# Designs tried in a protein design chat: VHH binders against Vitellogenin-6 (vit-6). Part 6

Target 1, 176 residues: Vitellogenin-6 (vit-6), of Caenorhabditis elegans (p18948r1340to1515)
Amino acid sequence: ANCVVKSTKINTFDQVAYRNQFTPCYSVLAKDCGSEKSEPRFVVLMKKINEKKEWKNVKVVYGENEIEMYKTEEGLICRVNGEEIEYQPESEIEKKQYNIIWLNKNTLKFDSDDVTVQFDGVNARIHLSALYRNQQCGLCGHYDNEKETEFYDAENQENTIPKFAKSYLYKDSKCN

## First folded at step 1 (VHH)

Design o9 (framework vhh_7ocj_1)
Fold by ESMFold2-Fast, scan of step 1:
Structure o9 (fold): chain B 176 residues (1-176), chain A 122 residues (1-122)
Amino acid sequence: as target 1 above (176 residues)
Amino acid sequence: QVQLVESGGGLVQAGGSLRLSCAASGLTFSSNVMGWYRQAPGKQRELVAAITSGGRTRYGDFVKGRFTISRGNAKNTVYLQMNSLSVEDTAVYYCATDSHIFGQTVYYHDYWGQGTQVTVSS
């Protein structure tokens, strides 16, 4: 099942569509909310990085690794644990348990057994393993085949869409 | 270091009751969502009950009206009172927390206990 973010429109894993205005603070798109591990296996975050354009930064936290993908005037930039990886045609960076693939100069893919994130600097497509059914939370919904539960917030309260979206907004000193 | 330790499981006859406890350490308990999940042999793990920092509760359809979740913030413990137990409630019960923490530079963490077995005999 796929969650698709096209600019401000989100189509969740359970095929519910709505709009969200991204801000300079990270929002949780998808997260392992039912892991048996002491820490979530993955967290996918997105923020807006340009006020006049719908340019985004996507961060994937996967185990001990942080993968950051974001748009610049010169194209997409990828960082792995703070280290910049420049575009190279037909390049794939293989790490234990995940891969980072440049599909072209303007599209990156993070691929693992748990989650796949494809990102073009504005739009994202997220695919989750079926093992995360009923274990997913965030703006991409609950992945439970039930549309009625899509708008439960970070405290498991059913909300209107604006309150739901705000509950997954991560606030810190730099974006508040 | 976050730890969740379940207790209170065991063998009970159908129609009986059990109370499970989950003691949490290494987190700001009063601010966290706490939940109980269960997994029966050959089945996927499912939500039993969850409680927010403000006391709002959510229950799985199979346990509504029979189970009650509550929290004791002074003891950093979440409880699951299970009444009118049936053989179908037999499972390993897991405590979990969802830490949507705001105002920090680190991201969210989910933590799980090791589970406690509940067996309901006919």
Scores: ipSAE 0.000, ipTM 0.143, lowest interface PAE 12.5, mean pLDDT 74

Design p1 (framework vhh_6fv0_2)
Fold by ESMFold2-Fast, scan of step 1:
Structure p1 (fold): chain B 176 residues (1-176), chain A 122 residues (1-122)
Amino acid sequence: as target 1 above (176 residues)
Amino acid sequence: QVQLQESGGGLVQPGGSLRLSCAASGFTFSSYAMYWVRQAPEKGLEWVSTISGSGSYTYYKDSVKGRFTVSRDNAKNTLYLQMNSLKPEDAAQYYCAKDLYSSGWYGPFDYRGQGTQVTVSS
């Protein structure tokens, strides 16, 4: 199942749609929340990087690796563990546990056995392994089943969900 | 197996204070973020506050910031909400809820409590 972020609209893994105003703070879209004893296998975060446009920065923390994808006037930039890797036609960055694929100047794909993130600088599509059913948390929902939760059944879901989404913010000095 | 029991609600005048408690059992309390959620008559469920498992991180609905304080006592498996300067708009059934997952504070809640009623009227 897919979670789709189109500008400010999020369609969760459980097929619930709502709006979230992205800010200069990272928000957790998807995270491995099923383990108490080990580091999360993955965390997918997103923040807004332009005041007038819905330009985004997406960060994927995957094991020991940090992959950052962000929009510029000249297209997407990919950063792997702090090192910038600019677009190259027909390029693919293959690592032991994941692949990074440039589909074109404006679209990048992070692919692994656990999570796939496709990003165009504004919009993202996230796909999770079925092993993360009931072990996923974040703005993309629980990925637990087709039945609605009590929270998502609320009549006032858009007023409630956007406020609750603040609990998923990584707070740092730039956005506090 | 998870049980959450809220208490401490009541009737207060505008500007008054109440302290809500939630007694938790059936899970490792300190491993889960906890939430306060409320529902007013004929309205939807509304998030009020979040506290991380350790208690180090707290978040609040904008309209209650500076008036409400969430806290927890992990040794007693108890969650608290101190509500000051109560307004008529705060009148609701208040529920405590836990995260579905123990690994952090980033999950949506899984509420199980019966709730405690808060009425604000003069």
Scores: ipSAE 0.005, ipTM 0.162, lowest interface PAE 11.6, mean pLDDT 73

Design p10 (framework vhh_6fv0_2)
Fold by ESMFold2-Fast, scan of step 1:
Structure p10 (fold): chain B 176 residues (1-176), chain A 124 residues (1-124)
Amino acid sequence: as target 1 above (176 residues)
Amino acid sequence: QVQLQESGGGLVQPGGSLRLSCAASGFTFSSYEMYWVRQAPEKGLEWVSTISSSGSTIYYKDSVKGRFTVSRDNAKNTLYLQMNSLKPEDAAQYYCVRGEWLTTYKPNYYMDVRGQGTQVTVSS
C-alpha cells in the first residue's frame, strides 16, 4: 500500500484523504512503530522550506543512514549522511541495503526492502512492505485496514485532525 | 526557565547497578518526551534512551537494551534510569534532555543539555 502526499493533501495507507499544513518543523509521515522497546528501522519526515511555495524537504532515516532530499530553484538536492550530492543524469547511488535513483533532475527515488519514497520536491509517494501492517505510525496512518483509526496520535489516542497532525510535529531550536 | 537536575551517579564495580534521577521544572513535564544522553571523556554526546510523554513508548540504544530501564513519574516531574549489569564502556557523564512533544526515536541534531549531569564511573 501507498501513502501519497500532493502538496497539502495526504492520502493514507488505508485510503483516507485529508489536508495537512506543513511547517518549517519536520512532521513524521511514516515510521516503524513496532514493539515499545524497538529502535525504528526507518523514519520518513517532511517539512516545508518555502513560505509562498509548497516546496518540501524529505528526510529518510534508514538504519544508520540519513538521506535528505529537498527542492531548490535549480532542481532537487540530495544529501547522504550530510554530504550534498548534485544531480547527475542516469546516476544511481547503490548501497548494500538501499538504492537512490535520480529519475530526472526534479525526481528522486529511495528504494529498500522496507520502504520506498519517491519525491519531486513538492509531492511524495511512500510504499511500505506488508511487514509494517499494524506497525506503522505517522501522518500516513496506521496501515491497519481500519479507516476509523487513521487519526490516532503518537500515543495511539483518537484525535481531531489538527491535534493529530500536531502530535507528529518535531520542534527544534532552529524552527522555533 | 527550563531546569533539569540529574542525580544518582557514583562509582560501581563492573556488573553493579545504579539508579539515576532527573528532576524537571519550568515546563509541563507530562507533555514532553524525555531522553537520557551520555558523554564519555573526550567523546561526543551519545543518545541512550527515549521515553514518550505518557511513558508508553520507550526506545534504547542497542548496547544498553536488556540492562537499562527508563521510566517516569509525571506526578513528581521526575525521570529515572535504572542501570543494571554496568560495563566499563557505560562510564560517562549522564544527562537528561527535554525532547519533542512527539515520540522521538533519536534527538534532533540539537541536543539541549541544560543540567550539570551526573557522573557514572565503572571500575574494579
Scores: ipSAE 0.000, ipTM 0.148, lowest interface PAE 13.9, mean pLDDT 74

Design p11 (framework vhh_6fv0_2)
Fold by ESMFold2-Fast, scan of step 1:
Structure p11 (fold): chain B 176 residues (1-176), chain A 124 residues (1-124)
Amino acid sequence: as target 1 above (176 residues)
Amino acid sequence: QVQLQESGGGLVQPGGSLRLSCAASGFTVSSNYMYWVRQAPEKGLEWVSTIYTGGGSTYYKDSVKGRFTVSRDNAKNTLYLQMNSLKPEDAAQYYCAKSFEEWGRIYSLGLDYRGQGTQVTVSS
């Protein structure tokens, strides 16, 4: 199943579409929430990084690794554990647990057995393994094959962001 | 539906005490891990304390050990945080939460359910 983020529109893993206003604070798109007591295997986060443009920063935390992808005036940037990865045609960085692929100069893909994230600096597509059915939380929905449960954590039925996801926002001076 | 309602915050002088309460509904407190977390202005969420309500095991952030005590009253479905010897750095909005995770690789603590919070101010 796929969750697609197009600017402010999100189509969840259960095929529910809604709007979300991304801010300079990170929001959780997808997270391994299969056990409330376990550290998640992955977390996919997104924030808006430019007021006039729909430029985004996407962060993938996967095991002990942090992958950051974001748009700048100079183009798309990728960092792995803080280190910038240079664009190279037809390049793939293979680690034991995951791969990072430059699909072209303007598109990056994070690929693993658990989650795949494709990002172009503005839009993202997230794919989850079927084993995460009923174990996924975040703006991309609960992946429980039930449309009516996508927003059950929201305080108000008209809210377009689950209350659960709001609890993961990091507040800094740019968010206030 | 899971609901949590905090109360008991206020203004106190350094060295003072406050007792926070969290009234829970929509689930049974007696068999859950429950948490107190806090957030100061322009800061991320910070874990303060954990209690396993079924067994009474408790855990604390290093900076509050010996000063804060978490407890539960299962008959009232309520969680408490007794705060003694309060310091200016303890000033924050305090929340109770049902589901909680901490990650060193992201900028804040993760929560599944939390209440509206109660404000604690410590000043002379």
Scores: ipSAE 0.000, ipTM 0.102, lowest interface PAE 15.0, mean pLDDT 71

Design p2 (framework vhh_6fv0_2)
Fold by ESMFold2-Fast, scan of step 1:
Structure p2 (fold): chain B 176 residues (1-176), chain A 124 residues (1-124)
Amino acid sequence: as target 1 above (176 residues)
Amino acid sequence: QVQLQESGGGLVQPGGSLRLSCAASGFTFSDYYMYWVRQAPEKGLEWVSTINTGGGSTYYKDSVKGRFTVSRDNAKNTLYLQMNSLKPEDAAQYYCARGRYYDSSGYLPEFDYRGQGTQVTVSS
């Protein structure tokens, strides 16, 4: 089951399609929302980094590690725990609990047992382990096999998508 | 053949109300997201409202929030736009359109079919 983000279009894990305008603030695409955890095992975030182009920054927080991928004129930049990693052809950055793979100069893949993120600077494809069925929250939906109802309950019958999206927006010092 | 036919437009005074209807045929209406879009004279096409396949979720252009209500009757294959407290700036040709996405972006939605439109005029 994949969640696909193309520009402003999101097709969730349960195949619900909708549009969300990304901003300079991070939005949560996918997150470990298991009830017994005080901290999530993973969080996948996305923001828009250029007003005229659909260029994005994707951040993956995986345990204690922060991986950031973003678009530049020369291709993708990858940062691991704040340190920039330059593109190397035919390279795979292997870490203790995850791998980062350069599929080409303009496409990166974050791969782990929990979540996989493929990113080309504009579009993202997210895959979750089946273990996260009913444990996922974020713009990619609830991964509960109940399409059309994953955003709707009695309190949010109208404008559920805008309210849903706003609830997953992180406002930090770089947001306006 | 996919067809969308709008009706209910007309002339109304500022502060008045109109209810637009869109009759859909040639496809399974309940499988598609629907939109209302409009075009004022000498201006481009702009998005007004989005409604999901079941009708339980809606989104509106900021300037029409609280005044316009979109709804749908899947048993009748009909989309509606209730317009209250109409302003001169609302005068436009109104079109219904169908698409594959619940569009909450605020921009013009991606749609594959649009009706011929119904004219809304607001004047004293």
Scores: ipSAE 0.012, ipTM 0.351, lowest interface PAE 8.8, mean pLDDT 79

Design p3 (framework vhh_6fv0_2)
Fold by ESMFold2-Fast, scan of step 1:
Structure p3 (fold): chain B 176 residues (1-176), chain A 124 residues (1-124)
Amino acid sequence: as target 1 above (176 residues)
Amino acid sequence: QVQLQESGGGLVQPGGSLRLSCAASGFTFSNYWMYWVRQAPEKGLEWVSTISSGGSRTYYKDSVKGRFTVSRDNAKNTLYLQMNSLKPEDAAQYYCAKVPTYRSLEWAYGMDVRGQGTQVTVSS
């Protein structure tokens, strides 16, 4: 049910653990892969944002909304469709299809009927609705209750862990 | 199979305007979100703007908000970027890109499926 990212260790939805080195390029952690032609219902991405620190940026694309969460010296920053949301104790932003909740100054939660993402600036926990069984792809695995298929890449081919991880990484000049 | 052709770049003075176009073929353009990204010499690829498949939602990099407007014409398979009040920092090669499908990693900022780009130069 849950995929957990602890620094560089990923424990997938099917309870397979492995290590992945995050880079300044976005990696797909979880994505609605149920349709080839339509836009995905959700995509969850993560990248490393500091060479010397364990800081991450997590982006959630949910329908037509983009939610970005990242760590700074002052704590977590949250942007919704490019607009910064200020921390307020016990506050939440309720939209028709999702919620954003500040659990504290150091922890944010994106919550919807499809996907939940909890992020502390370094670590993330992702929960998917059971309706996405066999429709999920990314570094968090395939959510198919089969450990042996966990390392199928973006082209749906089985690979070693390093090749699997590369298949979910963007090829940008920042990645070199 | 996917083809993207950018045009409309050129040389302008600070404060000037340009309209970029991106002609798309090889896919059902009206089904995909589209991105504009740019790259200055010796810099990384930088996201500029996003537009939803139907054109109802648009998003912009903070530094271009209020100056740039993205739009699309699904009947003509064409994406546009209207750039006003251009600054020297906007000088770059501009690319359009398609949001990826199920089996593709060209997601979000057009990193894997781009055209040749169109050059924008801003100088006095």
Scores: ipSAE 0.000, ipTM 0.148, lowest interface PAE 12.6, mean pLDDT 74

Design p4 (framework vhh_6fv0_2)
Fold by ESMFold2-Fast, scan of step 1:
Structure p4 (fold): chain B 176 residues (1-176), chain A 125 residues (1-125)
Amino acid sequence: as target 1 above (176 residues)
Amino acid sequence: QVQLQESGGGLVQPGGSLRLSCAASGFTFSTYAMYWVRQAPEKGLEWVSTISYSGGDTYYKDSVKGRFTVSRDNAKNTLYLQMNSLKPEDAAQYYCTRESIYGDYVHPLWAFDIRGQGTQVTVSS
């Protein structure tokens, strides 16, 4: 199943739709929240980078790798472990555990066996492997085929939507 | 086994500087966001700073912004906190903690599944 972020609207893995006002602070969209205290396999983060427009920065942490995608006036910029990757038509960056694909000048796809993230600078589509059913947390919901559990926060406590969203923010002075 | 060990604390005059270190072992350090938190005598734990997995994004408590700088060296599995212009209110036991699999970057106090033993910072005239 897919979690879809359309500007400020989030449609979770369990098909619950709600509004979230993205801020200059990263929010956790999807994260490997396993049943054991093991290292997370992935984290998908999103923040707003323009005050008037719904332009976003999406960061994917996958194992030891950090992939950053963000909107500019000329299209998308992609960084892999701090190194900027130039757009090339039909280009693909293939690593042992993941691929990064430029679908066009304005659309990037991060693809792995665990998580897929498609991003156009404003909107994102996230797909998780079925192995993450009941082991996903973040704004994209719990991925457990139970609509009510999408309101659980990072401590697996059920909350209202506004409180739930705040539990997944990276805090600094602008987010406090 | 998973361990975090803080060092670098000590006694300093107001306006002085200290550099704290946190040595990590037993896990893939570079995949975790890291926190600095502190606890003053007879007070609760207080979040101080967060650094992202790569070190590209940093976040600070308002009262330390502009004075403290968090950084990391992923090749050495070490987290740092450079503290400048220290004030009496900065006196506390300082701890590093990793991102909790069951917690978030916003609520480190409840996400303390892995935490170091701490290093003490004293500021006195």
Scores: ipSAE 0.000, ipTM 0.139, lowest interface PAE 15.4, mean pLDDT 72

Design p5 (framework vhh_6fv0_2)
Fold by ESMFold2-Fast, scan of step 1:
Structure p5 (fold): chain B 176 residues (1-176), chain A 123 residues (1-123)
Amino acid sequence: as target 1 above (176 residues)
Amino acid sequence: QVQLQESGGGLVQPGGSLRLSCAASGFTFRSYDMYWVRQAPEKGLEWVSTISTSGGTTYYKDSVKGRFTVSRDNAKNTLYLQMNSLKPEDAAQYYCAKGHTEYLRFSTPSDYRGQGTQVTVSS
């Protein structure tokens, strides 16, 4: 299943569409929320990095690895565990557990057995394996084939969309 | 008339386990989301867990994730809460509650019924 973020419009894994205004704080788009896991296998986060432009920063935490993708005037920048990786045409940065693929100067793809994230600096497409049915939470919905659950917040309360979106906000020191 | 009867509470040492049960009658159990809520001494009602109609989707309060497991047996009209690694802050009266409407989602559970079952965690 796919969750698509086009600027501020989110179409969830269960095909529910709504709008979310991204802020300078990270919001959880998709996360391994399995109740029996001590640590999530993955977390996909997104924040807005420019007040006038819908430029985004996407962070993928995959196991012990942190992959960050964000828009600049020069195009996309990718960092793996804090180390910047520059664009190389049609290149694939292979890791044993995941791959980072430059589809072009302006489009990156994070690919793994669990989650795939395609990002162009503004828009994102997230694909989850079927393993995560009923284990996913975040702004991309619950991946449970039940549209009614899409608006439950981080404490599993059904809320208005603004309150729902706020409940998935990740707060850090650069959140202002 | 909707009837919900909780059982399985008791006194346990920190780190211990208890399994709560809720026997439901008076409604089509398999058609409603079910909830566990609790009320600690001098505190308000607190949501603990939700389970979908089929049992395929479960949700938990952050402080109980990984320690509590909710399940249901639709053939027996019974809801369960397995509580492991109990902490003093888990001490409360535990209640089960049904959803307001068949298959419709909502922000809060409907009325809880019965006296609940008391969970005490102390050394």
Scores: ipSAE 0.000, ipTM 0.081, lowest interface PAE 19.5, mean pLDDT 72

Design p6 (framework vhh_6fv0_2)
Fold by ESMFold2-Fast, scan of step 1:
Structure p6 (fold): chain B 176 residues (1-176), chain A 124 residues (1-124)
Amino acid sequence: as target 1 above (176 residues)
Amino acid sequence: QVQLQESGGGLVQPGGSLRLSCAASGFTFDDYAMYWVRQAPEKGLEWVSTISWNSGYIYYKDSVKGRFTVSRDNAKNTLYLQMNSLKPEDAAQYYCAKEGSYWVEIQTNYFDLRGQGTQVTVSS
């Protein structure tokens, strides 16, 4: 199943659509939330990096590796464990556990057996392995094949969000 | 258990050269990218170079480009850093690190330093 983030609109793994105003603080889009106390296999995070544009920064923590993708005036930048990798046409960083692929100058894909993240600097598509059914949490929903229709605030329809999503939003504007 | 052992450091004059080595054991060396990082006195860890598992991707810190060359010998499970035209600002403890390493600081580059490092001093 896929979770799609289009600017401020999120369509979850369970096909629930809602609006989320991203902030300069990271929000959890998708995370390995198994019931037992183990280190998460993956965490996918997103934050807004420009006040007037919907430019985003996406961070994928996969095991002990951190992959960061973000938009600049010059295009999309990718960092692996804090170090920038240059765009190269048809380039792929192949590892035994994951791949990073430049689909074009402005689109990156992180690919693994657990999670795939495709990102263009504003929009993201996240695909999870079926092994994460009932083990996923975050703004992309529970991935439990049940449509979640309970919303936090029905009075404010423009800012209505599902109740499951509320705990994954950052409210502190002091994040750097 | 992952083990990394650095060697080859020493005292050189500005403009001198040193070749650092990192002997790796406890993991399949040619499945992982490797890093060189350094820490100068009273400063934080600083990334120096990256080499992919097959040497297909190699990256350097801007200040060392053209002077340092990273390489690896997968048959010997050894990582190397050839340092030429050394400057006083290159003086530091040098460490190697494996891909998948995580440093304790959550907002820094992820480097799990398993070895004692090797000291490089540049003085006239």
Scores: ipSAE 0.000, ipTM 0.113, lowest interface PAE 16.8, mean pLDDT 74

Design p7 (framework vhh_6fv0_2)
Fold by ESMFold2-Fast, scan of step 1:
Structure p7 (fold): chain B 176 residues (1-176), chain A 121 residues (1-121)
Amino acid sequence: as target 1 above (176 residues)
Amino acid sequence: QVQLQESGGGLVQPGGSLRLSCAASGFTFSSHWMYWVRQAPEKGLEWVSTINSGGDTTYYKDSVKGRFTVSRDNAKNTLYLQMNSLKPEDAAQYYCARAPRLYGSTWYEHRGQGTQVTVSS
């Protein structure tokens, strides 16, 4: 199943739709939350990088690798482990267990056996392997086919969308 | 610091009953939503039940509705799962867990060691 982020609207893996105002702080969209004792295999994060435009930065942490995708006036830019990689027509960057593919100047895809992220600088589509059913957490929901528990960590579901969103927010000095 | 201690598992025949307990310490138990999750060998974690901080709102996985009842005693910092009409497919290690923390913590933060439920004839 897919989680779709269109500007500020999130449609979760369990097909629950709600709005989230992205900020200059990273929010966790999707994360491997399956084991207390193990390191997560992946984490997908998103933040807003321009106040007047809905431009985003998406970060994928996959094993020991960190991939950033973000929008500029010149198009989408990708960084892999801090190294900037410019768009090249029909380019594919293949490293160990994942691929990075430019579909065009403004659309990038991160592809692996665990998670796929398609990003256009504003909107994202995330697909998870079925192995992550009941093992996913983040703004994209918990992927358990139980819509009643989508905002589960709050006492009042309607009042707690902001609190739910805050539970997945990384706050540091750069995002105040 | 935060600790969760499950107990009450064991071997039962199909159709039998067990009551699981989870003793919580190191946090304000009465302020947290609590969860029961389970994991069978070579399978992933599966959500089973949720209870709100006050104990008056509960949710269940469809396959256990009508058979399992979650409850809590905030004065004793204890979470319970009453399991009736147990089926072979309910056999698993059962864990209690609390809601994730602020800042994107794991979905089952501070999961305990678990208690084993075996259903066999």
Scores: ipSAE 0.000, ipTM 0.141, lowest interface PAE 12.3, mean pLDDT 75

Design p8 (framework vhh_6fv0_2)
Fold by ESMFold2-Fast, scan of step 1:
Structure p8 (fold): chain B 176 residues (1-176), chain A 124 residues (1-124)
Amino acid sequence: as target 1 above (176 residues)
Amino acid sequence: QVQLQESGGGLVQPGGSLRLSCAASGLTFSRYSMYWVRQAPEKGLEWVSTISSDSSYTYYKDSVKGRFTVSRDNAKNTLYLQMNSLKPEDAAQYYCAADKFLGYTISPSEYDYRGQGTQVTVSS
């Protein structure tokens, strides 16, 4: 199942479409929420990085690895565990648990057995395996094949859309 | 040509009530989520309420919750906002908007369609 983010519009894993205003704070798009006592296998985060453009930074935490993708005037930049990786045509980074692939100068794909994230600097597409049915939470929905639970917040309480979106913000001193 | 036409605004005293209507034409109304948004003098556009295409979901700005009720009549292509216990802070131009997506937004350019608005004044 796919969750698609097009600028400010999100179509969730359970096929519910809604709008979200991205801010300079990271929002959780998708996360392994299977057990509160287990560390999540993955977290996908997104924030807005330019006030007048819908330019984004996407962070994928996968096990012990942190992959950051963000837009610049010259295209996308990728960091793996804090180290910047330059674009090269037809390039990819292979790790045992995942791959990072430049589809072109402006499009990156994080690919693993259970999570795929494709990002163009503004828009993202997230694919999760069926293993995450009933285990996924975040702005991309609960992935439980029930539309009624799409607006449960981080505390698993049903909420209005504005409160639902706010419950998935990571906050720091620069948050709006 | 798609048109959204608001009506029902006016002058009311604090604590009073008004019912706003939005008549839609030129679109398949039953396929759109509908929004009420408002703009007070010298303030930006604020989202007030959302109702889904089939009325299954309704959402409200925190400051109007319990006082305002959104509803729609798909057979009449009409959206309503019942406003009770009006406060001076509710004084604004109220706009009807239509979008295929359920949600909220404050940007006029984000809506598929928006009306010209109806003025609500709250003054003793």
Scores: ipSAE 0.005, ipTM 0.189, lowest interface PAE 13.0, mean pLDDT 74

